# VHH binders against Dopamine receptor-interacting protein 1 (Dorip1), part 38

Target 1, 310 residues: Dopamine receptor-interacting protein 1 (Dorip1), of Mus musculus (Mouse) (q4kl13)
Amino acid sequence: MKTLFEEIKASIKNNYNQDRSFWRPVLPWGGVFTIKAGRKAVSCTPLYVEIRLKNTCTIDGFLMLLYVILNENESFPRELSLHFGREFVDCFLYLMDTYSFTTVKLLWIWDKMEKQQYKSEVHKASLVIDLFGNEHDNFTKNLENLMSTIQGSYCSNWHCPTRVQEDQQRTISINPPQEIPHGNLIRLAVDELFCSKIELCEERGCGGLREFSQRVFCHGAPPFVVLNMQHWKPEDLAYVPYYLDLSDHKYLLEGATLFNKEEHHYSAAFQIDGHWMHYDGLRNVNLILLNKPPEFLLLSSLVYIRATEK
Key: E = the ipSAE of ESMFold2; O = the ipSAE of OpenDDE; V2 = 0.75 times the mean of E and O plus 0.25 times the DockQ between their complexes.

## First folded at step 25 (VHH; framework vhh_surovatamig_d1)

Design bb1 (from aa3 with T58E; at its last look DockQ between E and O 0.34; V2 from the best seeds 0.00; counts 0 for: pae O 13.7 > 2)
Fold by OpenDDE, look of step 25:
Structure bb1 (fold): chain B 310 residues (1-310), chain A 119 residues (1-119)
Amino acid sequence: as target 1 above (310 residues)
Amino acid sequence: EVQLVESGGGLVQPGGSLRLSCAASGFTFSHYGMSWVRQAPGKGLEWVATISPSGGIEDYVDSVKGRFTISRDNAKKSLYLQMNSLRAEDTAVYYCAKGWTPGRYFDYRGQGTLVTVSS
């Protein structure tokens, strides 16, 4: 059984007149009215999940994806719990199971308002999630913080004006190389981003050498990683890896956000019971099995989850 | 799990010497810059020294230049701080730190080892 991406890769490799149009990222999701996932049946047949989307906020899409991943992946709840706390995961799942998404959202907002803010103190910097008001921005800010990385830089010249004495925090952005080397382009890009390196500081106006430490997550390895694929072309999709090695941790591809070029809306894809499913809240049949690359959809983002074992 | 364990602290007279050690585990030691930071009683955390992953580049706070030497052994996953000509003002808890950039960031620090310089 081939996954969505495997099918896409196959189609790209095949000189078929097939429409290869894919990807630019923004979470399209409207709020889920109801999510029902069957927990009991791992079979050769994909599980049917009822998803009703009522809202159209981008955060809703991520939350829905998160919910699906949490229910379908046995190890991910633990990983997420390590980062956000067990209580967060349990509460999130409970609310999603018992209430409509809108209700969950409201309850969450209410709870957080009463408590001023949801704070995760698991890490050095607290992750504060405020779902009230500017939900998208708050979410994005928190995600950005979670996904922030730092790389130390030193110059052999003690008087180097460009010597980095401040932390370089960046979200992980993976851009395709100008030249297509042999191998996985994303992996190569990730490796380049994270590996230690020495550079001639002359490029920065100094005569010394600059040494960069390995890039690391500021708050520890996150339970998931989101890759922005906005700069990737459909033909580059063949190079999407299923696995990522980041900061001594392994990450597995679990979901994606998609953009419909013709209709100008976002949708999501995720794996259920070993199959890639596509959710589009604007469609009557809003959840479908992806047996082949979907037409008129572009890749927006990839979601990787951390593996339990190195 | 990242672990940093400092050792070598103690009581020393002014002008004396100490050598601090830090044992690191839970990460690829050789890939990261390492630092020593200290906290004197009633004062904030102060950066002391940093060494690059390869050990080729060192940096020190001005007050310890010429007296302290930071070094590392990547094979042993260890960080060291040789402290010579100690002064009363050097009295502090010394911490081994991962990924420190002076005044801005450190990823992780140990529990610290106390250095007391007193006559």
Scores: ipSAE 0.000, ipTM 0.254, lowest interface PAE 13.7, mean pLDDT 64
Fold by ESMFold2, look of step 25:
Structure bb1 (fold): chain B 310 residues (1-310), chain A 119 residues (1-119)
Amino acid sequence: as target 1 above (310 residues)
Amino acid sequence: EVQLVESGGGLVQPGGSLRLSCAASGFTFSHYGMSWVRQAPGKGLEWVATISPSGGIEDYVDSVKGRFTISRDNAKKSLYLQMNSLRAEDTAVYYCAKGWTPGRYFDYRGQGTLVTVSS
């Protein structure tokens, strides 16, 4: 029996198939999980008989991307287990491969989110969990220490009140460059965050030079990184780089999440074997092979995967 | 693949000197601050010294200031620790680390090199 990933790959290699959609819905928006029996903890305390999920698009695109990433390289499940836990990774893959899509969303919610990150209430004997919000709050900030980086710096002035600085980041947040550059604004912004450099110390009255080391990943270069693009405008996105160098590691564009303001809805696009696919859990045909690379207007996030050495 | 290979340790009498070396490969050596850390028998890791990517800025734990000198040669991709006026308390396995600021280092360390200071 084939895994879901193997079924998807089989569907994209048929060059005579003009139906560019995958034959099964994958990670449909929302979900309902039925509970066969309840438990009374206190006499007459109400029970719920099902769990209903709403507004899951804030995690669905990333869950799809995570599934693709875990299948991209045989070592990635082991590597990602160091960050997410072996039991999470094993259960996630099993649930995806058995089409247990509401359950995989519950796995994320209960294992990786704190209760204050979402709304829940009992309504007409259903527990309703509402993931309204944005992808950063509901997914990206819960990637634990995966993308943690640190950059140290020293001022040459031994009297500097902040002579030693360490800047630790748990996510990769980049801003458009303020200068008028030619070409690749995203690469320039990434390099500004990561590069070694020597600058005039910003401490008032210091006058020394501050030397920065190259920013490094606290736990080694992860199998993937997420760039938060919510502050970038379409005019800044004329070119999305297919390659990035992060701390002496090559990363390749794996995909993106997109935000449609009119529908208040997230979707995703990603590559499998160089072929672009679009995922939108709100559509009944929700995984479609694209005939050309997508235009990345209204980006929410970019996702890069660590290149493997041959 | 990042590799750090330490050498130059040995047995020395109190008051003696040793020079440790670290050969680096698999990364752009000149872009990173580098450190020496050590682990004494039965104790945890202790940061010893740090040097900036350019080599222009150094820092040391107080117990070795004035006795140890960190240096680097970016052309040879090598890190050094000159240890003078050695004391019994300096006995440890010394590790080269890719990392720069005091009390923090990034672990790509090799096997380390043992320094024993005894009579």
Scores: ipSAE 0.522, ipTM 0.820, lowest interface PAE 1.7, mean pLDDT 84
ESMFold2 (binder alone), look of step 25: mean pLDDT 84; pTM 0.867

Design bb2 (from n4 with K65R; at its last look DockQ between E and O 0.20; V2 from the best seeds 0.00; counts 0 for: pae O 13.2 > 2, SAP .686 > .668, placed apart)
Fold by OpenDDE, look of step 25:
Structure bb2 (fold): chain B 310 residues (1-310), chain A 119 residues (1-119)
Amino acid sequence: as target 1 above (310 residues)
Amino acid sequence: EVQLVESGGGLVQPGGSLRLSCAASGFTFSHYGMSWVRQAPGKGLEWVATISPSGGITDYVDSVRGRFTISRDNAKKSLYLQMNSLRAEDTAVYYCAKGWTPGTYFDYRGQGTLVTVSS
């Protein structure tokens, strides 16, 4: 059985003036969906597809991105398996390919109830999605643990109230600078965040010396990194780096989540066959080629995956 | 996998000296503060000393200040504790710990090495 992505790719490769459509249970909350490409589509160019969705949320968007990334990137499944276990990855892909999102969620809930949901046996951080109430918060919390970074802060004054302990874990948040400097803004921000520094604690009312270690991943380099971009504008997508160097690992941009403020729903952007596609299940034409940064959307997050170490 | 292996413990007379070593692996040693903690018989875990990633900043529990010296070699991924003028009250299992906290929090600790100070 061909995966959704394989079917899409196959459709693109066939340079015929014929209808290109297929059925897939790929999207959340809506059963079996039909992905239909436009008629007489040109080969080698991603085509719009119709996907009917009833509900979208941050989690759905992320899972969709994860699915797409897993299918598109040959090395990513292995990388993810190293962190979550092969069984998790295989099960996830299988369910996404064979069942609707609703079914997947139900099965996941069922599994959680019976077996106490997939826990990472490899790392301390487990990805547990409580899909039956507070799913967003739980998902976010687990994701935060997975991708948390720490920058140790030590003041020579033992009684310094601003000492930062190593239990402080945070996801990577990137805020736009007040002034737009020349260069890649996000990269510069990331670099600044991960750099070691020493500063006088007196600036904070303490007489000691404060040392900040290089920011590192708490649980080792994760297979993917999510940058919180909530304060960025859609136009800022033009400044998004395709590569990030984090703690001696290289990460590649694979997707983004977007938020429609007017309609109050999330959407996703990802690459298909080398092109950025925008998925918005609430639109009539809900998967379209992005030729420019999306309008009237807010950037929510960027998803990077770890490059394979050769 | 993070590993911390302590060594150098043993029996010593009061007033004696010992040097503890810790070999670290499984993480970028130079990026993290490191600590020594100890647990005396029948007592809880006690923080002893901490050293910053660069080694430029050190701190000690008051009871060992002036007697103990924490140091590190990032190239060798090693942590040390020079213990001088040992006292009976210093008797404990000493653990190498990943992290630095004013309290007893650490990410990882080794199996420990026993230091016994007795006449």
Scores: ipSAE 0.000, ipTM 0.263, lowest interface PAE 13.2, mean pLDDT 64
Fold by ESMFold2, look of step 25:
Structure bb2 (fold): chain B 310 residues (1-310), chain A 119 residues (1-119)
Amino acid sequence: as target 1 above (310 residues)
Amino acid sequence: EVQLVESGGGLVQPGGSLRLSCAASGFTFSHYGMSWVRQAPGKGLEWVATISPSGGITDYVDSVRGRFTISRDNAKKSLYLQMNSLRAEDTAVYYCAKGWTPGTYFDYRGQGTLVTVSS
């Protein structure tokens, strides 16, 4: 018996059919879960007989990416279990491998999202859960402490009112550089967030120099990172680096999420064994092998995986 | 793999001096603030001194200020602690750590070096 991941890899290798698409839909947009009769009912107020999911594209691409990442290295399920819990990781993989896609979305919603992050309402005996919004709120913000970082700094002026400062972040959000219109803007933005530096102290009247140490991961270098790029314009995205150094660890581009503003719809692209695939939950054929890397013109987030040292 | 190897500890009399060294490898030494921390017998860890990536900024716990001097040599990937006017209360295992502000993760992976100030 082959896992979903093994089936996808087999479809990539099979040139016999010249089929550019995976034969079965994965993580279709939305979903319906019917509550089966015949077991002891628990009291629910309001009562419902099915759960209907809408606007799930804000999590679907990342759920697909998480599945791929968990299968990239035999150690990653154990490492990620330290952050997400072993029960979550085991259930997630099982549900993906059994094509229980509405159920895996419910696992994410109920185990990892707070109720204020989504709208829900009982309508005509259906519980309707609406994930309208953005993928930061619905997915990356809920990655626990996986990507938590801290950067400390000191001002050279002993009398500075804020002589010691620490900047702690739970997610990685990068902003376009302000005065450099060309080049590897993403790498420059990453360096601005992570690298050591010396700059004039911003405290008024201080006049000292503030020195920053390299930003570090609070829980060690994670198996993957997500760069949230909500403030980037398409014109800033001429080059997407395939390699990044983060806190002296090498990371490799694994994939991206893409956002079509006109359709208000997320999709994803990712690599398996160097082959790019595109995922779009709204399509009947929703997982397609690409002939070449995507252009990333509609980039929403970048996902990097920790490189194997050997 | 980050490695920090401490040396230079030993037995000294009160009022004496000692110089600790730390050899660092497995990371870009010049990009990180570094610290010395210590653990006295039967007690918890105490931060002792910190130094900026460039070496231009230092700070010390009040009990050692004026007696200890932290320094670094980025070309040799080495961190130092010059300890003067030693007191019995300075007796501890001293560790070299990657990290330099109070809330920053301290990475003290070495065996440490024992400093004993006796009699």
Scores: ipSAE 0.666, ipTM 0.884, lowest interface PAE 1.2, mean pLDDT 85
ESMFold2 (binder alone), look of step 25: mean pLDDT 84; pTM 0.856

Design bb3 (from n4 with G103N; at its last fold request DockQ between E and O 0.80; V2 from the best seeds 0.73)
Fold by OpenDDE, fold request of step 26:
Structure bb3 (fold): chain B 310 residues (1-310), chain A 119 residues (1-119)
Amino acid sequence: as target 1 above (310 residues)
Amino acid sequence: EVQLVESGGGLVQPGGSLRLSCAASGFTFSHYGMSWVRQAPGKGLEWVATISPSGGITDYVDSVKGRFTISRDNAKKSLYLQMNSLRAEDTAVYYCAKGWTPNTYFDYRGQGTLVTVSS
């Protein structure tokens, strides 16, 4: 059986010179899962008969991106298994390829999300799970230590009370610079976070120089990274870098998530076989081959994949 | 691939001197703080010395202050430890480490070089 990924590729090939918009069985918004009694069920009486999902666009885009990323590089499933667990990755791929999309979402919700991250209520015979909120919180936060980094620094002042410091971050958080220099602001922000530097020590009365080492990933270079762009102004996003240098590794732009202010939902863009596609689980035409960046959408996140080291 | 290769260890008498070297490859050496750590027989890993990326900042464990000097050559991608006035208690396997102090994160270390101080 052809994988979903292969089907999408075939569609791209067939539609590249024709209508560039089409419907394919990809993650739809929402979902209903009917609970069936399993042979190993601890209880014969379910509390509810079905699970209903709402506002899943906060995870749908990233799940699609995750699927694409896993299929773009043969080593990625193995690498991600180190972080997510082999069972999760295998199950995720299997479910996607069998078009079990609601189950995929439930897998993410139950395996990767904490209960406090979403609302759940029992209505009659249905459990309603509402994923309304920020997609960064609902997805990237749950990548846990995948993108965790640490940076050490030393102060030149021997008497500095914080002579040795360590800054650990769980995610890659970049902020626009206060002074808008001419150039690629995203790259500058990334460099500010990752690169070695010497600065004046911020300790009151110290007066020493603090030297920072290159920031490193705590668990090795991840196969992909996500940059949260929700706090960036559109004018600051005029330039999106095609590649990033992170801790001696090169990362290439592979996808993005987008926010529609009018419709108040998230969508995604990703590259398959060298072609950019727009995905929107709320639309009948859920896949569109892109010739240009989508208009009237706000950038929510950027996704980069690690370049294959030769 | 990150590689750290230590050399210069050996047998020395108390009061003697040794110079350890570490050859680094597989990463941008000049961007990282580097450290020497050691492990004596039957003991845990002990931090010895640290040097900043530029070499402008150095730090030492108290027991080696005034006797050991850490230095680096970024052009040669090399880390050094000059050990003077060696004592029996300095006997250990010495490792070159990518990173700062044991209280901070180390991601790589070499195979080590044995230093034995004995009469």
Scores: ipSAE 0.746, ipTM 0.898, lowest interface PAE 0.6, mean pLDDT 90
Fold by ESMFold2, fold request of step 26:
Structure bb3 (fold): chain B 310 residues (1-310), chain A 119 residues (1-119)
Amino acid sequence: as target 1 above (310 residues)
Amino acid sequence: EVQLVESGGGLVQPGGSLRLSCAASGFTFSHYGMSWVRQAPGKGLEWVATISPSGGITDYVDSVKGRFTISRDNAKKSLYLQMNSLRAEDTAVYYCAKGWTPNTYFDYRGQGTLVTVSS
C-alpha cells in the first residue's frame, strides 16, 4: 500500500492541466470519532459514545506541514523523535497514512496539548473538544523544545544594573522593522532577532552600549523552524526569502500557514519536489496543486527546513 | 561541526606566565562571544573570562582580575588567554567555550589544555 505522501507525489507527476486537486480529502476540518460500546459500564464517569472535534483549523495546517516535513528526509523522523517522542512520531505517520484523520488530531490534542489549551464538555453522550483560538496557542507554543533560543549581551558600563542579560525565547517571533523602508523586510527582522549587534543600552540611567552575541538554539539547530508572523501586514510581505541563515545553519522555505480574517480560518501552503500545494481543511477538495508559488498576502507563519550539509 | 582546540598549557612555577590559544572552526567566529572556563582537579567547572564578539567588552572572575587577559583575533578565528603571576590555585584544565554568559559559557567547549602551577 502506498503512503499518503507517495499518493500526493504521484498526483503531482500525473497532473493534467484540467485537474490540479488531490482526489481524496486530507485532514478535513473538525472530525468525529465513534467509540464502540461493548464492554462493562463505567459507573463513576460520564459516558460518551463519540468524540466531536470543532475549530481544528488552528492545528490542521501545521499537522499537514509536519507530515510533509517528516517525509522530506529519511533522517527527520529519527531527529524529531528526540523532541516529540518516538511513539508519537510513529503513531502520527501511521495514522496519516491510514487516513485516520480525526484520530491523528486526538493524538496531538491529548499527547501534546495541556487541558487548559482547549475547551471540552460532554453534551448528549458526545465529548466535544473545541480548538477555537490561534495557531500559536494550539500548536507552535508546544514546540518549545525545538524552537527555544537564547541571546546573551553585556553592557559596556560597569555600573549597569543589568550588565549581563540573557534573552530566552520559546518561539521564534519576528516583527516588521519600523525604520527600514526598503529591502527584504523578513530577512531584516530575522537579523534583528538573531545577529550580533551593538546598541545603546535601554536601562534607565545607564548610558552605555550593549553588545549582543548571535542568538543560538538551546537544543541544537532543529530540523525545521517556524517564524511566527502574527503582526505582519500584506504591505510588508512583498518578498519572502527562500533561504535563511540561522545560527550558522542554512534553512530553506518549506511552506507557510495563512489566516483569512473574514472567515477566521487557517490554511497552509507548502512545497513537495519544488511544486507548491495549498491545503484548506474547510474545502471539499482540500489539497490543490498551485500553478505558481503563493503570494503569501495572508501570512500567519513561515516554515523553513534545515538544509543538508552534504 | 563546531570545533574548538585549546593549546599552550604546561608546567610552570608560581609567578610565571603562560599564553593559551584556542583555534575555532565550524561557525562564524566573529558573531559570538567567547569564554574560558576551567576545571581544577576534583572540582567542577568555573568560569574564568568572557569576551564580546567585537572584543570590546571583557569580564573576569575576581580571582584572576589583573593577572589574566582574554583577547581574540577574529581574522584568525582564535581566542587567547594571557596568564601572568600564576598561582597554585590556577592549576586546572582550561577550556575554550562558544558562549559568554551564565547559561551559555559551559556549552560547546573543546578538549582542554592542562595548566599545572607548582614548585
Scores: ipSAE 0.680, ipTM 0.895, lowest interface PAE 1.1, mean pLDDT 86
ESMFold2, look of step 25: ipSAE 0.657; ipTM 0.884
ESMFold2 (binder alone), look of step 25: mean pLDDT 85; pTM 0.866
OpenDDE, look of step 25: ipSAE 0.000; ipTM 0.256
ESMFold2, fold request of step 26: ipSAE 0.601, 0.651; ipTM 0.870, 0.885
ESMFold2 (binder alone), fold request of step 26: mean pLDDT 84, 85, 84; pTM 0.860, 0.866, 0.861
OpenDDE, fold request of step 26: ipSAE 0.683, 0.556; ipTM 0.868, 0.828

Design bb4 (from aa3 with S54T; at its last look DockQ between E and O 0.46; V2 from the best seeds 0.00; counts 0 for: pae O 9.3 > 2)
Fold by ESMFold2, look of step 25:
Structure bb4 (fold): chain B 310 residues (1-310), chain A 119 residues (1-119)
Amino acid sequence: as target 1 above (310 residues)
Amino acid sequence: EVQLVESGGGLVQPGGSLRLSCAASGFTFSHYGMSWVRQAPGKGLEWVATISPTGGITDYVDSVKGRFTISRDNAKKSLYLQMNSLRAEDTAVYYCAKGWTPGRYFDYRGQGTLVTVSS
């Protein structure tokens, strides 16, 4: 049997009509899961007979991206199992490949999110889980063990009150440079966060020079990274780099998530075999082959995949 | 990918000297602070010395200050530890590490080099 990923790839190759759409819905917005009582249920008073999900766009794009990433390189399922757990990765792939889309969202919610990250209530025998919010709170925040980095620095003034500093970041959030009028602003922002450098010490009254080591990944270079672009304006996004160097590891642009502020709705774009696709779970036709790379004007996050080194 | 190869350990008498070397490869050596860490028999890992990416800033654990000197040669991608006035308490396996803040996130991958200080 063909996996979902193989069906999507076949659709790209066999696009003979002008529709340029994948014929089968993938990860539709929301979802309903019916609870079957018994197999000798040990349940003490189930309070509901179905689970209803709404506002799932805050995770749907990243779930789609994760699926694509896990299928892009034979080693990535094993590597990502170190961070997500083997059972999660195996179950995730199985559920995606069997089109069990509401169940895969429940897998994320119950295995990777804490209850404080979402709202839920029981209404008329239905448990309603509401993922209203943003992608950071509902998805990328839960990637700490994958995305954690640290950068150490020392001040040359032996008497500096904060001579030794460590800056640990749990996710990768980059900010637009304020003073550079042109160029690859994203690459400059990444370099500001990661590169070794020497600066005047910012400790009040110190006067020394502070030397920073290259920022490193706390748990090794991950198979993919997510750049949080929450503070970027469309006018700042003239150039999206297809390649990044992160602590001596090359990364390639895999995709992005996009945010429409008027609809308060997320979508995603990503590459398969060099072909760009757009995913929007709210649309009935929710996976579309693009004829050009997306404009990235509504960028929420960028996703990069680690390049293969022999 | 990243390789750190320590050498220069051996048996020395108290008061003697020894110079440890570390050959680095698989990363841009000059961009990273580097450290020496050690593990005495039956004890945990102890930070010994740290040097900045340029070599301009060094730091040492108090017990070795004035006796040990950390240095680097970025052209040769090499890290060194000159150990003078050795004491029995310096007996340990010494590891070269990528990273330079005390006690945090050291990346050491070599087999280490054994330094034994005894009569």
Scores: ipSAE 0.511, ipTM 0.822, lowest interface PAE 1.9, mean pLDDT 84
Fold by OpenDDE, look of step 25:
Structure bb4 (fold): chain B 310 residues (1-310), chain A 119 residues (1-119)
Amino acid sequence: as target 1 above (310 residues)
Amino acid sequence: EVQLVESGGGLVQPGGSLRLSCAASGFTFSHYGMSWVRQAPGKGLEWVATISPTGGITDYVDSVKGRFTISRDNAKKSLYLQMNSLRAEDTAVYYCAKGWTPGRYFDYRGQGTLVTVSS
């Protein structure tokens, strides 16, 4: 069965001056809406009409991104399936294609209530999803666990109190450098975070030499990586890398979450048919083509997906 | 896939010597600290020795200091443990471990090699 997204793509590729309206699931809590491309629209330039959104949150934005990524990237479903199980991916896609987002949430809540909890035990990390009540917090916690990284340290001083860090597991957080070096700032920051390094332990109150191992994912390379970009400014979007090398795996940029400081709500950005689109359900024109990074939005997160191993 | 394969274990008399080897694959070996850990019969896992990624830093549990030497060859993706002046209390299964921090963390270990010190 052809997915809704596939139908959308087919419609966009049609060069005829015809009605290009199609159905698409809309997040959050909005159900399925008609997305209309202008009749006079060029096939290569998607034009979409307003999709109503009653509420927004980070998790809803992420789920939308996940859906889009799964439909747009041929390899990602496999990667995600390897990590969360095929059943999870299939169920998610099916529900998103056939039901309103509210219904999807309700169904998952129901399933969770009936089964006590949804668990993915495919990997070392147990992903327990509770969509009832604290769904955002639970999701964030699970994501944090999934994205947890560790960097071992070794000090030449045996009695160094910081030789072994108490909490070496961290979600990847990228902070902008104080000075703007030449090159990709985010990539440089990631490299600095992940690469092995030797430092004087003196900075930590020890007289020994400290060597750090390469940072690695605690539970293996995840199918996607979310970078926390809360400290970055809109103008810093120009420095967003399209790919990241993390722990011997390559990740490709697929989406972003944005925060509107003035309106105090989140929005999402993702690619549709090769174009970056911005979705803000609280705007009159809430799905727009991005030709440049938006100046009035703060970057909240970047979402990268793991490239397939050749 | 991360793989650690230990070798070199066996039966040795007290005062004897053994050299353990570990072949590593599936990760960038030179980027990680490596360790030897051991488990004696009826006892828990015990840290034995650690070597930094570059090999510039080594450390040992007190009971083996002066007797054991940990080393590595990053080009060969290999970890070694030279054990001299072996004692009965050194009898254990010895494991090569990736990312070990004493008393805190390792993310992977091999299947182990048995070292038996007996007269």
Scores: ipSAE 0.012, ipTM 0.277, lowest interface PAE 9.3, mean pLDDT 64
ESMFold2 (binder alone), look of step 25: mean pLDDT 83; pTM 0.855

